# Designs tried in a protein design chat: VH-VL binders against Peptidoglycan synthesis regulatory protein ReoY 2 (reoY2). Part 23

Target 1, 183 residues: Peptidoglycan synthesis regulatory protein ReoY 2 (reoY2), of Halalkalibacterium halodurans (q9k656)
Amino acid sequence: MGKWVSVAEKRQFLKWFLTQQLKRKDAKRILEYLLQHYHLLEQVMFTEEIRGRERTLVISTLQSDEPGFAFYLYRRKIEDPIRALGELQANPADPIYLILHFHGKAQNHQYLQMLDSESREYIKRFKQFQAYKEETDSLIEAVLIENEKKMLLQQIDEALDLKDERRFKDLVKKLQELDRRSS
Below, E stands for the ipSAE of ESMFold2; O stands for the ipSAE of OpenDDE; V2 stands for 0.75 times the mean of E and O plus 0.25 times the DockQ between their complexes.

## First folded at step 9 (VH-VL; framework fv_pimurutamab)

Design d4 (from x3 with heavy chain D55R Y104T, light chain S30D N93D; at its last look DockQ between E and O 0.65; V2 from the best seeds 0.00; counts 0 for: pae E 4.3 > 2)
Fold by ESMFold2, look of step 9:
Structure d4 (fold): chain C 183 residues (1-183), chain A 121 residues (1-121), chain B 107 residues (1-107)
Amino acid sequence: as target 1 above (183 residues)
Amino acid sequence: EVQLVESGGGLVQPGGSLRLSCAASGFTVSSNYVHWVRQAPGKGLEWLGIIYRDRSTDYGNEFTSRFTISRDNAKNSLYLQMNSLRAEDTAVYYCATDKYSGDTYGEFDYWGQGTMVTVSS
Amino acid sequence: EIVLTQSPATLSLSPGERATLSCRASQSVDSYIHWYQQKPGQAPRLLIKDASNRATGIPARFSGSGSGTDFTLTISSLEPEDFAVYYCQQYSDWPLTFGGGTKVEIK
């Protein structure tokens, strides 16, 4: 189901993307230029892969851990959006690969439909792995807490049997701390 | 010589439909961008929408549900399908090209003569 | 949606006089403004592009200026054929919009 991405779809999405705060404020100018120059927008292809033989533009929102801006041109990496804009203006017929980093990307169906197949699959696998990791971490934590609680209750019973009041009070404080952590 | 010729205007009842044509010569519609613009009698200009080279379209907010722009490359022609017409749609309808030349920036270089649509009866 | 407000609505002037037409945008459009002339019964004609650049074949008496939100079209000395309606249009954002027009008439 490899459907091409229309200029109207690209324009609509980039307009939405620009409602977000960018890490590099001056990178906004590049996206605004593309929106106004639809012959360049026709050359834009969304991807998650830096293309060593092609132009690749990387732009990130403030919420992303990724670098705010990078432009890869053959063997060069350009970190100045103004210089990158000049290259786009000088070479309007060349493909423009665009990597966008923003919060909620894995749940954004409009964006995912615009990606190439391998980029889409990468995001799907990453999302599945994160969900599995979260479930596993939560399960491990719950088991560890339950085992600690069982040990404390057993030790409290022992302290009561031996009438060790200080140990009893110390163990009850630990149990309360554990309950506070888990509640 | 670049020319655009609109046709298909006329009298139509409220709620009716009408399809306008825009025949182009002197340039290729599939290599360029074409807009529809209208003007009510004695009033100003109103942008209706654009068709891009890839056939995707954008419309003014009031027109997104009622109007459809399309193109026939073999006839070098464009169309504006208008549905659910209202009295306020009475206007002269123009097609205008944003001809791609590498320096084109949303400017309407060439306009047709317009075709009149009257919504009444 | 960007609203363009043109003023005055009507200029009544004599041939040889200077005409100054204003166009104000509801938000910054940088220099992405075009000007058109329209005579009765005719389609509009592109006059000025990108705020200040005359389209091909437009006489030197027409000039444009401005950036951001405030733009001006100036006709230095009106000729009889210049009595028409003038529109500004922005292409900074979708939808494309036109101003309401300024009618330049003989009076």
Scores: ipSAE 0.287, ipTM 0.673, lowest interface PAE 4.3, mean pLDDT 86
Fold by OpenDDE, look of step 9:
Structure d4 (fold): chain C 183 residues (1-183), chain A 121 residues (1-121), chain B 107 residues (1-107)
Amino acid sequence: as target 1 above (183 residues)
Amino acid sequence: EVQLVESGGGLVQPGGSLRLSCAASGFTVSSNYVHWVRQAPGKGLEWLGIIYRDRSTDYGNEFTSRFTISRDNAKNSLYLQMNSLRAEDTAVYYCATDKYSGDTYGEFDYWGQGTMVTVSS
Amino acid sequence: EIVLTQSPATLSLSPGERATLSCRASQSVDSYIHWYQQKPGQAPRLLIKDASNRATGIPARFSGSGSGTDFTLTISSLEPEDFAVYYCQQYSDWPLTFGGGTKVEIK
């Protein structure tokens, strides 16, 4: 069961979403149809999960890593937007669950407010995971940079010991460049 | 028989406020999409806004800040609250609805006879 | 917003003549357009739904055609009661918009 969202809110959000570039251009027609038929739009619930008992539309923008379109009709996957639209038209009283994939989804306040509690939790967990990943990546990068610096410094010392001026200059340049990149 | 009857129109000064009413009969306002449309004297039709079955509303971009649509289910009536009225708001104001109750939101099957609003100093 | 341009602004004809009214959209509206008739001192009346479907009670002499950006309302043979202003209206995009209207007047 999805969170109650007003038709106006749904309309506004989908209107915005339609300004985005969709991976599947023909999926646009489905959203347009929903916007033009508010009795269907009233049935739309925003979610992040595909459940076997639910008719679920999945639509993605070009910037998303997810497939452009899928329609799950009670565990049957339909990849044709036309067929999906036909099914919606044939069964207008049934609930419609909508999963939207777009860049910045996890930070989109309006979208998050429309999601059911479970889906919000899912997004929250995802955000946490992303944060941890980012932190980990940053740490790894920092360690790599530090190691590289250490190596360069050792080489610089060697160059000095050998009175190799040319190598010294080159290594110092590399160190300076590395410092610039890490700042 | 579906009927809509607008009321509340009249003369108002610029900057003033006015609330129009739309009394519905023959159908339940909560079961349908109801619109407000206005027509300046000798001019065309202009869509003002809609109230959905869930009581949420949408407005034309020009009216969002000044106009508010609401509904009283107990009275089976619709309202248009107009604030900061301007001379250019002078018009006949109609409420309208779709007889199919959800087929489309942009269809006006039934209209009231309208109520005249005149904004003048 | 989608702008609907109706032409001509005024159409002067005699009873029995054929009337052809045009409505052009600034962008494609598919078939999501309606036609209304308005007589002096009256509210508009729905004539044609979704470009080509007559509303209930509308005489057969009224017909609509078109898709995309160009739409036509045709009155095959004008009756005296048909002299009025006609408006097209789109619901393809938000906000809803009307054309400027075509006045069909008696010659």
Scores: ipSAE 0.371, ipTM 0.728, lowest interface PAE 1.5, mean pLDDT 91
ESMFold2 (binder alone), look of step 9: mean pLDDT 90; pTM 0.922

Design e1 (from x3 with light chain S30R N93D; at its last look DockQ between E and O 0.35; V2 from the best seeds 0.00; counts 0 for: pae E 11.6 > 2)
Fold by ESMFold2, look of step 9:
Structure e1 (fold): chain C 183 residues (1-183), chain A 121 residues (1-121), chain B 107 residues (1-107)
Amino acid sequence: as target 1 above (183 residues)
Amino acid sequence: EVQLVESGGGLVQPGGSLRLSCAASGFTVSSNYVHWVRQAPGKGLEWLGIIYRDDSTDYGNEFTSRFTISRDNAKNSLYLQMNSLRAEDTAVYYCATDKYSGDYYGEFDYWGQGTMVTVSS
Amino acid sequence: EIVLTQSPATLSLSPGERATLSCRASQSVRSYIHWYQQKPGQAPRLLIKDASNRATGIPARFSGSGSGTDFTLTISSLEPEDFAVYYCQQYSDWPLTFGGGTKVEIK
């Protein structure tokens, strides 16, 4: 009942992944290092879940909305790929969990076959959640913009009551900027 | 235009301390990697260290205990604090960076003019 | 740490001659080598990146080659402004290290 992902499968996929442009260009060096070092590549497990008691690398292509790079080590988050590479080099026997974000991930059969079962279910739920989040975020943004607008209009009324011409002009400029944000 | 300007060098006695400054323009020190490098008179180049975006640092093996690199994002500047100075620390000190934001390939396209530190009694 | 050994320490050559500078690493650095030129009283100037790629503004007479542990900087025909010290630098592993330099001086 074990799931086997061979080093050859990992190598083939990572070579393909590296044909794409990364959001954090310096993260490319980590993947190149893994490809060069069989023992480290053996420890690589593709996942979609940050593992709180283990090492997790997050690397994203330019097309992704996710952050370009993060490395999670126990309770620490390291945002510098060079620092993260040093940890991998210093601790080569520990598991390396790798989260990749790229265009077409949910449709990539080769990638999905390398993920653990929990991560496959996460991708399925993530697609469903993302559709709902887009709807909810639009509603929340509209409410936040309306509240900010009401505060500005109240301040504009105060400036008019006090005949504060400079404050009035500044507040109207801010209101115009808010209207552009909502369009 | 990317520009780096070192300052704060001078004459100091052995055992003393000195803080060097590296003022950056044309890029933000919070988004880039800036290194310190030194060169003793008539000698080669020696990498001292780097500060990362998360304020962690790495140093050359000989410098970990005596030198500290820090960053002030509001002033767009880096600093090299040198303590317990020795005669062999006499050198021109440079700051240097690559031309790509967020990348680390260790290519030093941009160097400051250097600032001279002399450690002598 | 990775030690870079440059040879020769000094090249005495005339304008128009070809200069060949060597840099040898104590372990493989693949292509992660840069070359710098330094003239007296000046900061170093990046010449070659990633073993073989000229930096912007560097004349075609400068070329780099090699991979693994053995690297070469070639100046095909020396001009008067090329008499300087040249350093190799690796970025394959921490700490970053420079070679000891090769001084190219006028004969």
Scores: ipSAE 0.008, ipTM 0.487, lowest interface PAE 11.6, mean pLDDT 83
Fold by OpenDDE, look of step 9:
Structure e1 (fold): chain C 183 residues (1-183), chain A 121 residues (1-121), chain B 107 residues (1-107)
Amino acid sequence: as target 1 above (183 residues)
Amino acid sequence: EVQLVESGGGLVQPGGSLRLSCAASGFTVSSNYVHWVRQAPGKGLEWLGIIYRDDSTDYGNEFTSRFTISRDNAKNSLYLQMNSLRAEDTAVYYCATDKYSGDYYGEFDYWGQGTMVTVSS
Amino acid sequence: EIVLTQSPATLSLSPGERATLSCRASQSVRSYIHWYQQKPGQAPRLLIKDASNRATGIPARFSGSGSGTDFTLTISSLEPEDFAVYYCQQYSDWPLTFGGGTKVEIK
């Protein structure tokens, strides 16, 4: 179930969202239409989940990895904003769920406040997952760098043993570069 | 080159039915938005309806019960089925489409030459 | 539906003169309006897109302006081939609607 949000809050947020570059440019029409029609805006609920029994709009900014537009009419997926708009106009009293994808969504306090509890939990989990992923990636990178350093040091020792000055200089340079990158 | 060719027009009695065809070339009808527009003699343009890429349709309010738009992908053609025709339905009927597939901006870039329908006793 | 009212119904001018055509919407359509030119015995041709953008191949003497409810099509200097009927069309709301047209005829 969606959280109750005032029309004013919805309007304010959507106005902000419209300042973003949309991946699907003609999706702007839908949002503008919602802003122009109070009775439709009242029916808008912000969510993060697609449910089979709900009319759900999905709109993404250019910076998002998600598709630019989708409209789920119950179990039917519509990819045309104009078709979606037509459906909304034909059925203005029916609830409309809105999923928005944009950079910083998980950290956008205003957006999070408009989401239902389930959607907020979803975002929270997603944030946790991202944090773990970043940590894991960082650890992996650190291990790789360490291994590379070890190898370089071994090679440096070998070069010294063989009195290969040229190779030694090259390897030291590589090690220095690696140290700079890891700092 | 994009081309639309309407056909099927003619003389019909009031209360009769007529099916118009729009043959498309240069683009795939299922990949674009295609409209029907008519123009009564000496009058302005009137939008009749649209067929979307998903084969769904929308109509002008006054046409919903009498007119049906359909598409045959294999023939790359559009149809307008008109029932319960009236004298006021006398007009040149055009099919029109956007030059772009995907984004829709409510424009008619390409038109057929139209087919004349005359409803008279 | 959104009603588009065009004025004047007929505009009589001579070649070389400036033509100013008006299109008024019953409610705001923002910039979601197009202009078409139609010559006798021909299908309409897209002229101006989204209130102010010339369509491909349209001469520079054609220009559009306006937003909200009031729109203008201007022909800076009429050429003989410009004498035709001009229609505005909105796509802000369903159903799509056209204006009644303005006939530009030779004086």
Scores: ipSAE 0.101, ipTM 0.685, lowest interface PAE 2.4, mean pLDDT 91
ESMFold2 (binder alone), look of step 9: mean pLDDT 92; pTM 0.936

Design e2 (from x3 with heavy chain S56D, light chain N93D; at its last look DockQ between E and O 0.02; V2 from the best seeds 0.00; counts 0 for: pae E 14.8 > 2, placed apart)
Fold by ESMFold2, look of step 9:
Structure e2 (fold): chain C 183 residues (1-183), chain A 121 residues (1-121), chain B 107 residues (1-107)
Amino acid sequence: as target 1 above (183 residues)
Amino acid sequence: EVQLVESGGGLVQPGGSLRLSCAASGFTVSSNYVHWVRQAPGKGLEWLGIIYRDDDTDYGNEFTSRFTISRDNAKNSLYLQMNSLRAEDTAVYYCATDKYSGDYYGEFDYWGQGTMVTVSS
Amino acid sequence: EIVLTQSPATLSLSPGERATLSCRASQSVSSYIHWYQQKPGQAPRLLIKDASNRATGIPARFSGSGSGTDFTLTISSLEPEDFAVYYCQQYSDWPLTFGGGTKVEIK
């Protein structure tokens, strides 16, 4: 697992996080409540994975592509921060898993050191996967262009066999446009 | 544009099998929860099951022995394998999700058009 | 498994009238109820989340209330497009279940 995270570290980071604009304005109330109630904050564990049999809060800044707020409780998903607060208050001794989405997360050393090792490795693998996906998408696009070119050449041959001059001219124009875009 | 498109329905004899597909666009099935739901003609809605991000599944009790949900993340698609089909399985089959919030608990904002399965001799 | 009982099965009303639809759960579901509308030949449409919260784009004439076991969908003044079947759905526990539906039809 690694380093134990103190309440002071959690408090300092959450105060910084709250300086940012949230996607869900009312989700701010959850974090402010945690900051005011040290007993609950002691139960907060930063993660990047929704814990299927435990409580997980997801809170996102405006710059993130992720949902603005969600609270996962076993088989339930709660989108109302007020209801989520009620559950936190009712079960103060249970872990509170917290997923934060914000700009620059993968380069934020304070955040990364507070994550468990599984979540830290997840962020690393996600960055690697994105790089591979971009490379793979480029290769796939090249293959698609080549397949379209082969199809156009076959259709041009067909138009020549049928002496369809209009179709031939249209297809040659399409082929020329495709060659320009692939250069 | 968010779309869910079911396919693979049709006429099948009792005891037969069908594999339904749910092709997703505008969101990622690997990061969201997609459910299968059916509706017999003139009847209500019936939840069939879900596949989770870790490929675990849950089904309605009546379907655990005959139906299997699977996912192909590379094709951004889900599948419903139905075996030992009976007349009472005649229904429109939908896939459904809330792509914006990762609907884990059945907030079905988005539905496909449905695919009709008819089980008859 | 949680059984949802909707009543009445059919509600015959005229445009402009108030519709009140009931959904009763076999055990407490707190506020974990959604409501859907379904018109003939169409997929269901989400109306109300968590007993009382309108989904995006749903007109203000639709409202939901209730907690525990008894829930109500109210349409304050029926429009011609509101004649449809309405379903409640619980997400308090597995499996997810729907009510049998209430058909709102033009008198």
Scores: ipSAE 0.000, ipTM 0.454, lowest interface PAE 14.8, mean pLDDT 83
Fold by OpenDDE, look of step 9:
Parts: sequence; structure tokens; C-alpha cells
Structure e2 (fold): chain C 183 residues (1-183), chain A 121 residues (1-121), chain B 107 residues (1-107)
Amino acid sequence: as target 1 above (183 residues)
Amino acid sequence: EVQLVESGGGLVQPGGSLRLSCAASGFTVSSNYVHWVRQAPGKGLEWLGIIYRDDDTDYGNEFTSRFTISRDNAKNSLYLQMNSLRAEDTAVYYCATDKYSGDYYGEFDYWGQGTMVTVSS
Amino acid sequence: EIVLTQSPATLSLSPGERATLSCRASQSVSSYIHWYQQKPGQAPRLLIKDASNRATGIPARFSGSGSGTDFTLTISSLEPEDFAVYYCQQYSDWPLTFGGGTKVEIK
């Protein structure tokens, strides 16, 4: 179910990916090996889903929240990149599915073009979810700031009523700081 | 300090079996890559196999059917089971490992002193 | 498997001389090659990592160079303790393989 991508496109993208800092440095060896062996690279398909019947490599950059490396071998999870490499070397004719986690993945046009249709849809949904989350978080923050401002204003009024000059000055400073942060 | 100590070597007849042990200290065997390497008298080094952190193993092509590497985590030890021994299996057998736990750089930083296996009628 | 060929088989030199050892791979191994030193009756000792990096505690007179298929170990000025057998080893492909070794002996 993977999208056909030329070896040239795969190579170009993986070369770029290798310029990124990987969480698992040992995983770099796998990618380098793929780049050095055309027949293996030809078997590589980019995906976003782990399926039990597929050999799937998962490699993440340092900036990703995902684990640095995993290799799923027909429902067996291998966390050792060297072991995974050995398996690939032993079975060079079998398909290789590759999941890459890196910052900006959802916006990376080149990567998205290499994904299968299902994976692209997955990324699209994920992007939408992130957008909604960001919007929600922003709204929450805005409400919190507004409430804090209201409280400060009330306290300022109280300080004025009590002729507490020190407290007044401090509260005004806090309000000014809050305004700066919210602008 | 990381140490590896091989044992179990000796004289065995052709067709016989022998199990070598590698006792590790200073590191946990399950947290690193450990290899077996042998050296025939007056000859070079030969890689026999590796045991991974997940207990899986790989071997040199000529050893897959006769040799088996295993690990006992409780004893922090490795084993090399050798079956159907031949005269050409006469060698000093080493266990070796990388200095990095969790990382692999294909190097042998630590070696045991080796144990001698002699296959002769 | 990748075959590593070391040359010469034996190198006879005097203390203070420069030693140059060669290791050739049957196919490219990039820089995924290590060098070991072995003295009589001892286990090998890691000398050079990844073609050109000295291992911990290795004197500066030892250096490695090369990439792809051709690699060189150089001892700039031989010390008496340097007379030993030297092995190259690749980890580019499985199975791991060693060269046949070069014996550096005293002339």
C-alpha cells in the first residue's frame, strides 16, 4: 500500500534527514547503509503506520518526542539498531517500511510526497489536531491573562482605597508586565 | 573495571562438544554487545558471533549450524556451545565487548585473556 | 563477506623507524574500520577507531588514515613495545571480519 517513489527521491531525502541530529546515533548507521545499497533503498517505503506484517523502521531526530529508534519485525519489536541492520542485511529483498519523526514533518512537502495516501491523510489529520490544540491553548491563555488582569485591577483599587502606596506601585508594575506579555 | 574471563577450554576429540563460558564484571552483559572471537595458533583473528541486548544472536556463516551463543543474565555470563568440533576449531577463544552500554560502534574495547580449545584425536 | 587484506605480512624495522601498514577491503567499508594491536600471549588491544581516531590511552605516534577500501596504520617512530601483530577489522557489513594481520618485528 506504499506509494512508489524513485530511488533518487529517497536518497535525496535521506541525505537531508541524515543532516539532522538523531536521538539514537546508532540509527544513523542504518540510514547510511541504505544509502550505500541501492537494492535496499529500492525496497524502502515511507509510511506513518506500523503494521504487523511489515518490517518497519522508526527513526527520530533529537527534536522529536518519539523514541529514537524501533524496528518492528513482523510483530517483534527490536530496539537495537545494530540488530535491525543485521536483519536487513540478511533479508535484502524484503520490503522496508520507514517512519521518520522530525520537527516540521507535517509541513515537509518532500516527505509528504513520498508517503502513501493513508499516511498522508494521517498527517493531515494530525496537523489539524495540532492546529486545534494550539488554538485552544491560546484561548485558554488569553482567558487566564484576562482574569489575572481583572484581579490585579481589583487589587489596585483596594490599594488605592487603603492608601497603600507601596502595594499600589507593585501591583501596577505587575499589571504592566502582564500587558507586555500579552501583547 | 570491566573484565571478561573465559573458561571451559581443554582437549576434545573430533566430533565432540564443548561449552565455553565468559564471566563478565564491571558491566551488565544484557546492556551491551558481546562477541566471541577465536585465534588459531599462529594465525589471525576470526569473528564467531554476537549476542545482542535482546538475546538474539548472529554468527559467521560457517558457524551458524555448530555454534550457539547464549547468555545468563543472573550470572552475568555468556556461553559458546560448540558442537561437532573439528581439528580446525583448535584455537584460543576470546569474548569481547564494547565500552559503551547501549551504543554500538563495532569495536572491541575489552577482551578476555582467552581459553584454549584443542581438538585432537 | 568483506575480505580485508593486510600488507605486508611481515614488516622488519628498527626502533625509531617509521612503520606503514596497509589494509585493503574487498568492497567499500566507508570509515567503519578499526585497528588492533596484539602482543605475544596477550589479547588484542584496540588501537585506532573508525579509521583515524586513536583509542583511549594510545600514544600519539599511532595514526590511522583512509576511507572506502584503502586504509593505513602508521607508527611514526617505533618504540620497543610496538613490535607486535596488527589487525584491521571492519563492521560495515555482517559478518564482522578481520584482516590477516601484519607482524611488525625487530630488524
Scores: ipSAE 0.045, ipTM 0.646, lowest interface PAE 3.5, mean pLDDT 90
ESMFold2 (binder alone), look of step 9: mean pLDDT 90; pTM 0.926

Design e3 (from x3 with heavy chain Y104W, light chain S30Y N93D L96F; at its last look DockQ between E and O 0.63; V2 from the best seeds 0.00; counts 0 for: pae E 4.7 > 2)
Fold by OpenDDE, look of step 9:
Structure e3 (fold): chain C 183 residues (1-183), chain A 121 residues (1-121), chain B 107 residues (1-107)
Amino acid sequence: as target 1 above (183 residues)
Amino acid sequence: EVQLVESGGGLVQPGGSLRLSCAASGFTVSSNYVHWVRQAPGKGLEWLGIIYRDDSTDYGNEFTSRFTISRDNAKNSLYLQMNSLRAEDTAVYYCATDKYSGDWYGEFDYWGQGTMVTVSS
Amino acid sequence: EIVLTQSPATLSLSPGERATLSCRASQSVYSYIHWYQQKPGQAPRLLIKDASNRATGIPARFSGSGSGTDFTLTISSLEPEDFAVYYCQQYSDWPFTFGGGTKVEIK
């Protein structure tokens, strides 16, 4: 079970979230409705997982790579915010799980504090994965640059041996450009 | 019958503090949303803050640092702690709630009679 | 905050006349607005919920209409007990706010 989050905290965060540009503009109405009806907001739990036994809202900002809106009514996916809102209104006492996608989510301390423990772990793992990926990419880039430099140096040597001044100058320029890019 | 009774009002000097009470009957304060609203003499209504069923609170922006709402479930009562009082805080203070436990839609169905707070040197 | 502007500030009418009160919001509040009646020395009383729904026990002569930014409270035929101050209130955005009120007074 996740950390207890107060209605006030939920309200504060969702209010901020609503200042963001949503991919689905009509999804905004759902969040506004939750903010206006605190008995529903009390039922809201923040998560990162879609579970078949839970009603789950997924809302994304424009800057996210995720779909703008989905409502999972247990095993049924609803893509119409109006229909989703209707279901929430019809069953106000049932839990509402909310997945929010926005830029910087993994670094948003306030959001992370509201997530359940499992979701926090998920985000943590994701962040680690991203870090490793970045490191790996950097290493690969470094290796590629080094190899390119080696090739250029060899070609420079060849140009010197052949007394090809024009080629030499061109290759040196390329090397200088590569050095500038890698610094 | 739902009833709210405010008390604790009176005369206080600027910079002083005062704690108002709201005694509820006919419902459990922890089962509903309860608000504080004030009204300066001859003026309109001003929303001060809310306490939720989970005991968390929200306030108007101008009151967050000076006012604190709390609840005592055992006494079925609500409180408004007011600090650093100013002349402009002179008003009748009401507590208010809705008639539906668990289904609140931002309305105030029940009001207390209010308690007068006068801030003056 | 959302500002609610009520007009007129004072409405002077006679019993039996129709009263029309306006409440304008600085931005859309959808239908999330309530109306209250307040008599001197008394706490406000809820009249209309969500722009158009009469609260429990409120006489049929009271009605509300409007959406978005413009709202109206109508008293079809004023009774002597209807002379009071009326307030609109929004809960669309935080913090909740009230209009300045319209005083319905006897001509």
Scores: ipSAE 0.486, ipTM 0.761, lowest interface PAE 1.2, mean pLDDT 91
Fold by ESMFold2, look of step 9:
Structure e3 (fold): chain C 183 residues (1-183), chain A 121 residues (1-121), chain B 107 residues (1-107)
Amino acid sequence: as target 1 above (183 residues)
Amino acid sequence: EVQLVESGGGLVQPGGSLRLSCAASGFTVSSNYVHWVRQAPGKGLEWLGIIYRDDSTDYGNEFTSRFTISRDNAKNSLYLQMNSLRAEDTAVYYCATDKYSGDWYGEFDYWGQGTMVTVSS
Amino acid sequence: EIVLTQSPATLSLSPGERATLSCRASQSVYSYIHWYQQKPGQAPRLLIKDASNRATGIPARFSGSGSGTDFTLTISSLEPEDFAVYYCQQYSDWPFTFGGGTKVEIK
């Protein structure tokens, strides 16, 4: 159904988040305002999805590749935190969806537990994809190395049969380099 | 008329426990924000913690391990459970409400009369 | 946590005099300061909200000013009922903290 996140949990996490440097320094005023206004903080829901029918804040730290600040309301995008604050105050009982971008988000258990189900599933799928990509790249590299090693051994045998000393030495050097790379 | 009445204070030995009550009238405790504040004799005020409308709590750093704020909505009352009491916990204990009014937060408009807790051998 | 330093600790004045009370924060609290008055044997009474806004029913002789780290409470002409202890309180960051108080007493 949904995960209930207390005001105290939201406050503790946002206080921690504010220890980091934001891409838009004036955006920290939005988060500080939420921390000071309990009735608004109660309406905050952490997500990774912009909500077209509701209010969505996007705030990013310096370490993130994402935009520094954006506020979405009814398909409008507001990039001025002061204007966004006015819109938040206008409807204090409506949800405030908050997307935070910071380094280490996929590894932050506190943040992941506060996300809605759809956003949490998205992050888990992305993490699994990265792990599969690393495995696949490693397997492809191992196959390529083994094929090159097999070809080198054949060429070494040919150089020995032809008594080509220079080619033999060059090929053995290449084989040694390949063995260092694959170990 | 908004009113807050504390009770349950008294004399207790170091290491003991005590439960304070705050009876509210003229407002609903579950729909508002209530704080506990104390004042040692001859000294200033010290904020102890808050209970939010969603029943979650926050405390001053020194109190999170020993003090617990709770609420009984049926009795429209709040409680402060104090454990492992020390001599420095001797104080008058107040409950105070923070009724929402625009941009002002953390202002304590209504206070109880206080209840005295004395921690001594 | 944010430390509020009030000065002077005691202010001895006569009725009719102007009182000036200072509150200095250890870091910027913007305008998130409240002032309270407390008489012996009573709970504190809210006096000034958000640095400069008088609470309901507070006489015009009370005024507050300041922002950032330095705040002032002024009583333009002391009345006999104004002799009390005054506290500043910040709500900028948790935990909320109070100053040590300024006692305004009759000379």
Scores: ipSAE 0.254, ipTM 0.652, lowest interface PAE 4.7, mean pLDDT 85
ESMFold2 (binder alone), look of step 9: mean pLDDT 89; pTM 0.911

